VH-VL binders against Apolipoprotein N-acyltransferase (lnt). Designs and how they scored, part 18

Target 1, 229 residues: Apolipoprotein N-acyltransferase (lnt), of Prochlorococcus marinus subsp. pastoris (q7v0g7r236to464)
Amino acid sequence: WQTNMPTREKTNFKNQFINDKLISAQKIALSNDAKLLITPEGTLNNNFNLNFKSKIRMLAGGFRNSKNGLRSSLLGYQIGDKTYSSFIDKHRLVPLGEKIPGFLNIFSRGLSAVGGIQPGSDSRFFKWKFTQPLAIAICYEITDGFKIRNAVKSGAELIISAANLDPYPRKLHYQFLSLARVRSIENKKDNIIISNTGPSGLISEEGKIIKLFDPNTEQNDVVNPNFSI

## First folded at step 4 (VH-VL)

Design m11 (from k4 with heavy chain S105Q S106E E111H; framework fv_falbikitug)
Fold by ESMFold2-Fast, scan of step 4:
Structure m11 (fold): chain C 229 residues (1-229), chain A 124 residues (1-124), chain B 113 residues (1-113)
Amino acid sequence: as target 1 above (229 residues)
Amino acid sequence: QVQLQESGGGLVKPGGSLRLSCAASGFTFSGSAMHWVRQAPGKGLEWVGQIRSKANSYATYYAESVKGRFTISRDDSKNTLYLQMNSLKTEDTAVYYCTRLDEYQEGWYFHDYWGQGTMVTVSS
Amino acid sequence: DIVMTQTPLSSPVTLGQPASISCRSSQSLVDSDGNTYLNWLQQRPGQPPRLLIYKISNRFSGVPDRFSGSGAGTDFTLKISRVEAEDVGVYYCMQATDYPPLTFGQGTKLEIK
């Protein structure tokens, strides 16, 4: 037998799966005259590059390396990009040794589990060429109504909530949706929720939301490492 | 008429620095990605790097052979592209060309205009 | 990186006779949009490169009809139906499907015999 590393095979499968899924999503988006494609938090693996040139503007949940360490981000891809050319980083951390409220404890635990993640700018305002100005909330950032309100005051016309809720209990999913609804109501702005435990969407020029795919399907095990034992 | 004109080449010692310029005219410079390509005497073409338009946040990309030593920048108000070359090696001896890439969807993938080139000689 | 390999590296041709240059890529040049971004450049002695053909077979503005490109996937050909004196120079294939980096073939020197 030619022996190979099982963990490498899993990573290769994930990267190919993500690329194929993005190609399919972009084709669907373009056929529906969408102007922007948005993916959930953490959709792209660390050091991920597209194996194709993007055909639509895209905000993809992923990771970027910075001078001060790895950051969790929404990565901006313009038409023609294979690598991201813009970004907005997840900003929320808790002070060392400080306690956090119950709901926020779950998000803090998730951030700690990822390890090596550093905070970005605390501004949630994202102005991108040829799109509406956006207020961006990545996972637990939706709990910070003041920061989102400041983004709306700065000119944001739409709130985007991107999350990875897979490691969290089902009850938290409902709390997340409730908070997104509250942020929308208090700011009088639409809120687009993109999650890997629910359908991903896209935004048309009219603000229409098209559900593209259900990310609940787990694709981790392509090779059975125990087959030959 | 479309024109690209490089300047700033010359003789420099190993370890030295040099800055090349490329003046553009006859097209919308600010909407184009710009590339540097070099050619060692009697040899083939080698891509050096690119800088994208403002619409793509002036993103820069470099060939592995020059990464960390060369920096590409642009001044859209002057329609000028720059290549800052530091820690020059004898292997960097080449004619350096600037060329454009149209960033609109169908025109993305061909390099339609090239400058005359400027000679950089790195020698002791 | 995609490696581009040209054959022959040198092509002596009699005036008025046809010439053919091959280019092979280490992997498929078909992009996700279905297009193949394989271009041909011409470099006359002492001059900068100029675009000759883009996306396999499309002649750039001002390029004579005697030049034609063909191919698919990983194998591409540039043909000159009747070589003229001004065709002397080096011809490069270039891929723009997978970048950065952009990659070029080694070049084929066309000489009059």
Scores: ipSAE 0.000, ipTM 0.402, lowest interface PAE 20.1, mean pLDDT 72

Design m12 (from k4 with heavy chain Y104F S105L W108Y; framework fv_falbikitug)
Fold by ESMFold2-Fast, scan of step 4:
Structure m12 (fold): chain C 229 residues (1-229), chain A 124 residues (1-124), chain B 113 residues (1-113)
Amino acid sequence: as target 1 above (229 residues)
Amino acid sequence: QVQLQESGGGLVKPGGSLRLSCAASGFTFSGSAMHWVRQAPGKGLEWVGQIRSKANSYATYYAESVKGRFTISRDDSKNTLYLQMNSLKTEDTAVYYCTRLDEFLSGYYFEDYWGQGTMVTVSS
Amino acid sequence: DIVMTQTPLSSPVTLGQPASISCRSSQSLVDSDGNTYLNWLQQRPGQPPRLLIYKISNRFSGVPDRFSGSGAGTDFTLKISRVEAEDVGVYYCMQATDYPPLTFGQGTKLEIK
């Protein structure tokens, strides 16, 4: 999955583009016998609806409204859904006005570009009947080893790391990958990494990269990562 | 070459059984839902059933007229679709096609494929 | 099950003249996703069916522009603006809005006078 559309484009055009990308991604996922399609953080716009019925179980990064404000989330779509029927909200936000490492300062700068996001539940445990229990890290939540360990202790059998790396330099993309590897090693769990413009792939419980797709070194212009769950 | 090739048709007596095969090539069979559609001599098309890919747990669906008598299965390692027909009736006499109808049934992003058909005649 | 009814069942036509085939469904074909899954198939003598038109009016790849589809709700039409010799065959409408089962019209045989 790669997003190549500027954030300033009109909402209707952006929603059409997203729907076209999702249809293409689902086609490729089904053609490769995938059980689940996962998209990067922030893939779907606020109030986004599919213009088709989902043909595959999908966890899509996106935004949702709640009574307490806008949430950044991973949205669950069952086969047949046009709108999400399950979700897990991003909990960790970078505090304003505090001293933080340069790496996290860059993440904070990225978040300020999409302002108004409110934190959700602190649990990273996602139990969905269509997958094994999951530990979910959305973007820099991967730096919080304690929360991911708690999800694994609660029964999570697989880690999913979803990110939007557009705001960040290439070197930080590889730092994100390194953190994902550390989470796999310390929890002895496989980790599926999904990111736009940065690396995507599967990391083993030993921290070994089993399969990696890097659009920065890819020969093809079309980016539709596929891998087994 | 992209193709679907049915085989296994023939003459069977009422109450008998027959197994049809459909060999697929030129596309990713394992990721595709597959259908069986039949056509009685001089009549129209009738959907028989469907089997989804492994991603959808090989879920099967059948037309009411064949439910309980026919079973659809697949072997992804051989790129082959099967139709096991039991308790055959004279009304089951037809050309049987295997097809890959678009997953979205829209013709968008996927291509439809149809085999050449295999004739099943149920007669005493 | 949705019942699909085609008229006429047989359409003798003179080469170069237009032909029109109608299809009616027993209930609306508008899906919960807002799309109408009404497709048209062509079956030439001795050949398997092939997709002509999907979602009412969208021409499938390689299909000549003399073929057009129209309609809404329960009433649909396939038109051939100028019939050619290779257009001889049986045409079927198909619904995929409420499935399983997929259901087909009984077919319209297009033949040259």
Scores: ipSAE 0.000, ipTM 0.420, lowest interface PAE 16.4, mean pLDDT 74

Design m3 (from k4 with heavy chain S105M S106A E111L; framework fv_falbikitug)
Fold by ESMFold2-Fast, scan of step 4:
Structure m3 (fold): chain C 229 residues (1-229), chain A 124 residues (1-124), chain B 113 residues (1-113)
Amino acid sequence: as target 1 above (229 residues)
Amino acid sequence: QVQLQESGGGLVKPGGSLRLSCAASGFTFSGSAMHWVRQAPGKGLEWVGQIRSKANSYATYYAESVKGRFTISRDDSKNTLYLQMNSLKTEDTAVYYCTRLDEYMAGWYFLDYWGQGTMVTVSS
Amino acid sequence: DIVMTQTPLSSPVTLGQPASISCRSSQSLVDSDGNTYLNWLQQRPGQPPRLLIYKISNRFSGVPDRFSGSGAGTDFTLKISRVEAEDVGVYYCMQATDYPPLTFGQGTKLEIK
């Protein structure tokens, strides 16, 4: 008798589940005329591939293998893709010279649960060719105002904040929201917040919450940001 | 089949104006970024400018050599791209091509289909 | 602006023989998204340009397999394994990594000897 399922078979079951969820999410997004689907940090398993061609542009939180090891990333899928065709890696692994000690320690403990993750570029500026440029903060990176300001100075018109807050206490979920609001205000840019079971929504360039999802209910909602010119 | 057809070229004196049109068919024009590329006689290709789709707020970009003199616009209801050329110089003499980029193309950023071109000659 | 430099500028070739065209960029063409947007265009005499190869090595629809692209970073090559009469024309490399502006090489004229 095997006491545990082999890793390969467990991964296959998880990948099928993720694919089914993504198909449903894309159908909902398309029925609401959405142009982009964004998933929380860590949504996709390592070596994940779609079992269908993407029907919408998607930024999915996941992992990628690189020459220098495993990277935590937002993975870009364009229409027609089965595997990601673009990415932005999480640069700020903890601790990397952060100036908020208590907050830094909490995020550091969570990230230590996944070994072998390597830092990527320290730039938070992301663009698909011929789309509006984005400033991207993946979980802990929301604490780094300087890197987000640099992305906005480079031309980013919208901030995207993606996180997996499941490992963290409820109070930290609202601290994340508060930091996202500060980033939106200081840069005069809208911020789309996507979190796994935490608060999600749109924050205006004035720091006002335009749409906030109930963290205790499952939601696939459409968010239409306003771009600062 | 994707088809692009330019028109409006001709002879014009330095300092004059011309408006070029590009009629598109065989694809969803409203979802595509459109570009103008020119080629002076006996020379290579030079990018002139781009206009994005409505989803990207019809954002326009121009080569430095034409900035302030040329304006790109589009009418999605007529599937037509325009290039308004003002303050024309002899160095603007070229064949002008319209070309498309599908903004939703999977990881590919290339000019996939081109029109036949229209000749603009600036001389006195 | 990224400057694209092609060599040779003129390539006389015997029908059925291979041809090779080089393209060098003044800066790396690896984009922030990790892709390299180096494309090749063909312009036959009296015709508009047509896309041959995109992202270094991918053939566009309808392009014969005798055309191949290779390279990385700043150095790229277009190869034609066996030149046919219809291959006569000017070939351009194009970068879309640093945009705007899009920039092109000077062109390489392929002629039958």
Scores: ipSAE 0.000, ipTM 0.423, lowest interface PAE 18.5, mean pLDDT 72

Design m6 (from k4 with heavy chain Y104W S105T W108F; framework fv_falbikitug)
Fold by ESMFold2-Fast, scan of step 4:
Structure m6 (fold): chain C 229 residues (1-229), chain A 124 residues (1-124), chain B 113 residues (1-113)
Amino acid sequence: as target 1 above (229 residues)
Amino acid sequence: QVQLQESGGGLVKPGGSLRLSCAASGFTFSGSAMHWVRQAPGKGLEWVGQIRSKANSYATYYAESVKGRFTISRDDSKNTLYLQMNSLKTEDTAVYYCTRLDEWTSGFYFEDYWGQGTMVTVSS
Amino acid sequence: DIVMTQTPLSSPVTLGQPASISCRSSQSLVDSDGNTYLNWLQQRPGQPPRLLIYKISNRFSGVPDRFSGSGAGTDFTLKISRVEAEDVGVYYCMQATDYPPLTFGQGTKLEIK
């Protein structure tokens, strides 16, 4: 689901709006026999709960509290869940004693903007009940080919790249797409990209763009990777 | 690097109209929510209104004191923000600033870039 | 709308001495994402406002370390450890948690005596 949603609303309005949009998105997904609904990075607020029981398996970008602080994550919802039952946290990369390239520096500034978020595990391997294992890249994690390769070596069958690139220049959107293609080629795995305003779509294991959503529009569309749910 | 430059201020009579412009450079204007804030001589800051980006359908919001009289618009092709002020009152006399709030940056707003301001004086 | 209240409204201070400004909000400024969007602005005479501190305690780029912010929930403080001549001006707290509208405190005028 490419959400194309406003990111700064009053708390009450945002949560109600997100719930209404999730109901609509799930109805569309089920009408098209989709097996999994994926949302962009940061879609759900901290302590967000659905006001309904999920009707489809969902990987939603959002925030969660941990004993070590607030985490930015992809949150896993099973059918029947009102709150997430699984997760994978975004990992911060801070080069010690090195200059950060301009590209990575822009992503680092974006992460700093959310203050209070703690880094997660280095592992990009996500083993979730009732699905094949996934390799997960949240935003700038797509730049770390070694960690994505390790997830695939551990058994991941599909790469999922979730982001919110709206605050960044358009050039970075295309660089993100190019990096996602390189990750698919390197690992010989399909890659599903999902971002708030784009790019979003499906990249084949040969790095070919199979489907690309219209940017800056809300898109509820189905992609069929070479992957069994 | 980020610059905001207001223009269009001047002297107008009560009941008159005036249009302010704000020229932006050094950031992706089309992706940012833009605000107008004013300051009456010797007084504090008062938020006037905002216009959201194209991704939020250019939604506009206004302070109660200006609703129905002021209209905010933007031209992304020119990187320019506008404030159309109608039915001006003596209470509208102020320096008007445009400022950026990065609505789409991970839900955080830490960079407030302010222009130099343009003076609007409403008197007979 | 959230009302922001500053004390004192004027603060005469001797060069080299510390200064402290308080800001209180009518509602909690903790957002649903866990962050508190309480900012401090500095306005020197004849100049536009400048961002000084964001999210309670983070100094903006180029701001001297003699400036510090603290607080939580509804009660916040801006401190200057050693006031310099260039610090003269008006200081505003600003909330961006519940917006629109953005709301500001009344301003505190820092004066050298």
Scores: ipSAE 0.000, ipTM 0.410, lowest interface PAE 18.0, mean pLDDT 76

Design m7 (from k4 with heavy chain L101V S105L S106T Y109F F110Y E111F; framework fv_falbikitug)
Fold by ESMFold2-Fast, scan of step 4:
Structure m7 (fold): chain C 229 residues (1-229), chain A 124 residues (1-124), chain B 113 residues (1-113)
Amino acid sequence: as target 1 above (229 residues)
Amino acid sequence: QVQLQESGGGLVKPGGSLRLSCAASGFTFSGSAMHWVRQAPGKGLEWVGQIRSKANSYATYYAESVKGRFTISRDDSKNTLYLQMNSLKTEDTAVYYCTRVDEYLTGWFYFDYWGQGTMVTVSS
Amino acid sequence: DIVMTQTPLSSPVTLGQPASISCRSSQSLVDSDGNTYLNWLQQRPGQPPRLLIYKISNRFSGVPDRFSGSGAGTDFTLKISRVEAEDVGVYYCMQATDYPPLTFGQGTKLEIK
């Protein structure tokens, strides 16, 4: 689900808007016989609950409160859930004078602006009931080839790249797409990429763009990645 | 360059209706969120409402003072924004401006260009 | 709704002297993305509003560098380093952090002595 949604709503209004959009997105996904709905990074706000029971398995970008503070995460919803039942947390980048590539400085600045987000586990391996094991990259995590390779070594059969690139220059969106392609080639795994305003689509294990959504439009479409032994 | 031109203002009695238009040129109208802002004589600015681009499903939002009475619509094929005003009150007397937000470039951050305004006077 | 309060409401200035306008919001304008969506508009007599500054301190295209914005959280300032005759008009601060509704300050009238 490429949401094409601005981040600029009142919390109560945004909760209603998100619920309405999720109902619509799930109806479209089910009408196309989709098995999993994936949303971009940061789609759900803190303490978000569905006002309906989920009708499809969903992996949604959002925030969660942990014992150690606020986490930016992909939140897993099973059929029947109103609140998430699984998660994988984003790992915070710490620049502290170490050399960082120019485009990563943009991502670092964005993370600092949010404040209060705590580092998650550095493992990018996600195992969910009745779903193939996944390698998850949230935004700048796509730059860490070692962690993605470790997730694939642990059994991940598909790479999911979720981002919210809305505050960043449009040229950087293409850099993100290029990195996603490199990860697919290096690991010989398909990559589903999902972002608020784009890029979103499916990249093959050979780094070919199989499907790409139109940028700056709301699109909910089905992609079928290949799984290989 | 970017131009916005309002029309349709005039004198109307309380309880009456009036439809304003805003003709846009010099930019990709379909990619912009459009807003109506009004200014009563000698007073400050008041946001009336907005309509988003097709990419955001033409979603509309209204100020509480006009909700249920005013309707914002657009025709992208004619590059025109509309404000249908029903059940007009004397408090609706104002110059009405249309303004834009470029959803591809600026999101909902600021109003970069404004029309010249059209005067609506509600009195008996 | 966020209430925007400007001071002063009227500012008589001599040509060539600086002018300063303050704007306070009833709650923080820091958005969930960490940005602050505080904008300044200028309205000359008989003309529509014109964007001067967006996101606290960024001058819009064509705006002279004698205009500058600053501030954070709930307290913001617009400064004109050297007032010119063409600067006469009403200045409004505007918040776009929390909506609907978008809200404006009540305006500050800049007058030449």
Scores: ipSAE 0.000, ipTM 0.429, lowest interface PAE 18.1, mean pLDDT 74

Design m8 (from k4 with heavy chain D102E E103D S105I F110P E111F; framework fv_falbikitug)
Fold by ESMFold2-Fast, scan of step 4:
Structure m8 (fold): chain C 229 residues (1-229), chain A 124 residues (1-124), chain B 113 residues (1-113)
Amino acid sequence: as target 1 above (229 residues)
Amino acid sequence: QVQLQESGGGLVKPGGSLRLSCAASGFTFSGSAMHWVRQAPGKGLEWVGQIRSKANSYATYYAESVKGRFTISRDDSKNTLYLQMNSLKTEDTAVYYCTRLEDYISGWYPFDYWGQGTMVTVSS
Amino acid sequence: DIVMTQTPLSSPVTLGQPASISCRSSQSLVDSDGNTYLNWLQQRPGQPPRLLIYKISNRFSGVPDRFSGSGAGTDFTLKISRVEAEDVGVYYCMQATDYPPLTFGQGTKLEIK
């Protein structure tokens, strides 16, 4: 689900609005016989709870509180869940210099170790109940080829790249797409990319774009990777 | 290490113009979003406007009270931020500060460093 | 625009006593990214403002632990456990959740009795 929800809109979206959108997205997914619903990074607000039981397996970008602070995550929901039952947290990344605009800015003072978004485990390997293992890249984690390769070596059969690129220039969106393609080629695995305003779609294990969503539109659509989820 | 220094303030008549400068050092100026904030004598803080970095196409944003009269620009080669003030009004009388923002995703530090300020007085 | 309202506007305190400043926003400051961009600034007489606390409760570098921030949604508090002479000045809450414009509270003047 490409949500196309503005990052810096003057009106904040309430949890009820997100719940209504998720109900709609799950109905569309089920109508198309989808097995998994994936949302972009940061889709769910902090302290978000479903006001319904999930009708489909869902991997939703969002935030979670831990005893060690706030974490940006992909949250796993099984059928019947009202709260996530699995998660993988965004980890701290080493910036790759000026070749990607914003990287120096993101880490110019470093992530706050206290009170800010806390770094999670550096493993990109995600295994959850009744699903094949996945390699997960949240936003710029796609630049870390070593970590993604390690997840594939550990048994991941599909790469999922979830991002929110709305606040960034279009050139950075194209660079993100290019990196996602390189990751697919290196690992010989399909890559599903999901972003708030785009790019979103399916990249083959040969780095070919199989499906690309229309950017800057809300789109609920099905992609069929070379992998059964 | 981080230093911001404003200059260019002074006395100007209503309807006049002034150009303020903010010289930056001790950080990667070209990667930072820069802001102007003002404070009228004995009053509180008021945000004036923002200019983003080259990565965000130098996008500018202004408070409604100054929109159409003030222009923010920057020269990354000189590590300098500018505020061009036109059609000045007596209510623009204030100390003008420059300050910076880091990226909002990681360890976001809003207005972590400020300049000393430069006084603009609009009076006959 | 989000309106920020501080109480009290003037706070005379005795050295060594605690002080508390409240800030209320006209709407929730929880951003879509899950963060709450409520910050506190301190301005000593004749000095520029300085960042004191960011994202509700995080002390900026060099800020003594006498200062603490708390709150959620629309209600926030800045506390000074034991006021020192150098704490005299004006304190501002600031929101950066919904901008432009960035908005500030009207300020609270902390004075020694």
Scores: ipSAE 0.000, ipTM 0.412, lowest interface PAE 17.9, mean pLDDT 76

Design m9 (from k4 with heavy chain G31D S105H, light chain D98E; framework fv_falbikitug)
Fold by ESMFold2-Fast, scan of step 4:
Structure m9 (fold): chain C 229 residues (1-229), chain A 124 residues (1-124), chain B 113 residues (1-113)
Amino acid sequence: as target 1 above (229 residues)
Amino acid sequence: QVQLQESGGGLVKPGGSLRLSCAASGFTFSDSAMHWVRQAPGKGLEWVGQIRSKANSYATYYAESVKGRFTISRDDSKNTLYLQMNSLKTEDTAVYYCTRLDEYHSGWYFEDYWGQGTMVTVSS
Amino acid sequence: DIVMTQTPLSSPVTLGQPASISCRSSQSLVDSDGNTYLNWLQQRPGQPPRLLIYKISNRFSGVPDRFSGSGAGTDFTLKISRVEAEDVGVYYCMQATEYPPLTFGQGTKLEIK
């Protein structure tokens, strides 16, 4: 009952916290007959591994090491996986495409907070085993209409937008939602939006908000997007 | 909708014992590590201790000032956290807060939760 | 134990003016996972503490933009760009990098002049 916790134990404890939350989230998802669990950008620490076998397919925001440095990614877990078996890396670290002037200024502050992350492939097309092809936008990537359109032209049937908006003002959270709506309309595809403190929900191919989760509330819920085949 | 409600505080003589309870609602209590933090009247915050979830074998950690005298436990079936305080000293006089202090991760939105606190007065 | 030292301990400020609180740790707060677990708490009179900022600079849910955090290693700052009446209270920095124990600064009392 006497403890002296070394520095390494802190990291193990933090990873255990993430594992505890993922177990809870997967139980909720399975109880609601969900087929896919999606987490916000940056959910998993570098070198994170599940301490259990995944019970559901999962796209988890997190970090991965590559030969060319640290990458911010959506990490794909199949049923039975303890470590990710697929990934798509964040490409847009510099705001080069479609933009809102205030978003660029505010985003540059957030970008400095994630310094050291290397950009990945510019393709937003994600063809994952036993799922419909997806167009993926991680945070700022939602502003690049050209890259998302290219993913849809390549066969993507659904847009997934994942973000961590904590470092940004609340006004920007609503601008993110507006951009996600525009991407749905432009491509005639539903968009699932997942963010840790900002807006989350489902947007239809006509840009209508079908289901919106309350911001600033911990929520796990099921959404059913429609595919235009 | 998340709530932490402490109870069991009161007046006790030096050398006495007291048991505090914390009733949790609005989140999955069994998956969370829980903490006790205290604040002496007009003073700053002091961490008392922590108990981890069942997945971590309910491991407990204590501040040096309370080690050997205080015991943290939990009953996940009742969503309740406990602090058993023995051999109480006048310097243990404080408001005791039940807290869910996460080791924060940017991906999950979890509000840190603090109860309203319960006053423990150790006086002759 | 990591010792957390705040300056100033008392900060009288005029409404609408900025306020700045510094926090210094006796050791680096960079954890083995690369994250820095430095948080700021606000305690209004008669209320329990509430989280304002976590991991140096991330505003917690519902915290207005006038609050910002910055710093690295052992030196950290909480800034309020324009102090409002409801900001009166005690502000604490907290480290969660090295425990047991979790440690807090002494607190900075923010008062309106």
Scores: ipSAE 0.000, ipTM 0.405, lowest interface PAE 13.9, mean pLDDT 70

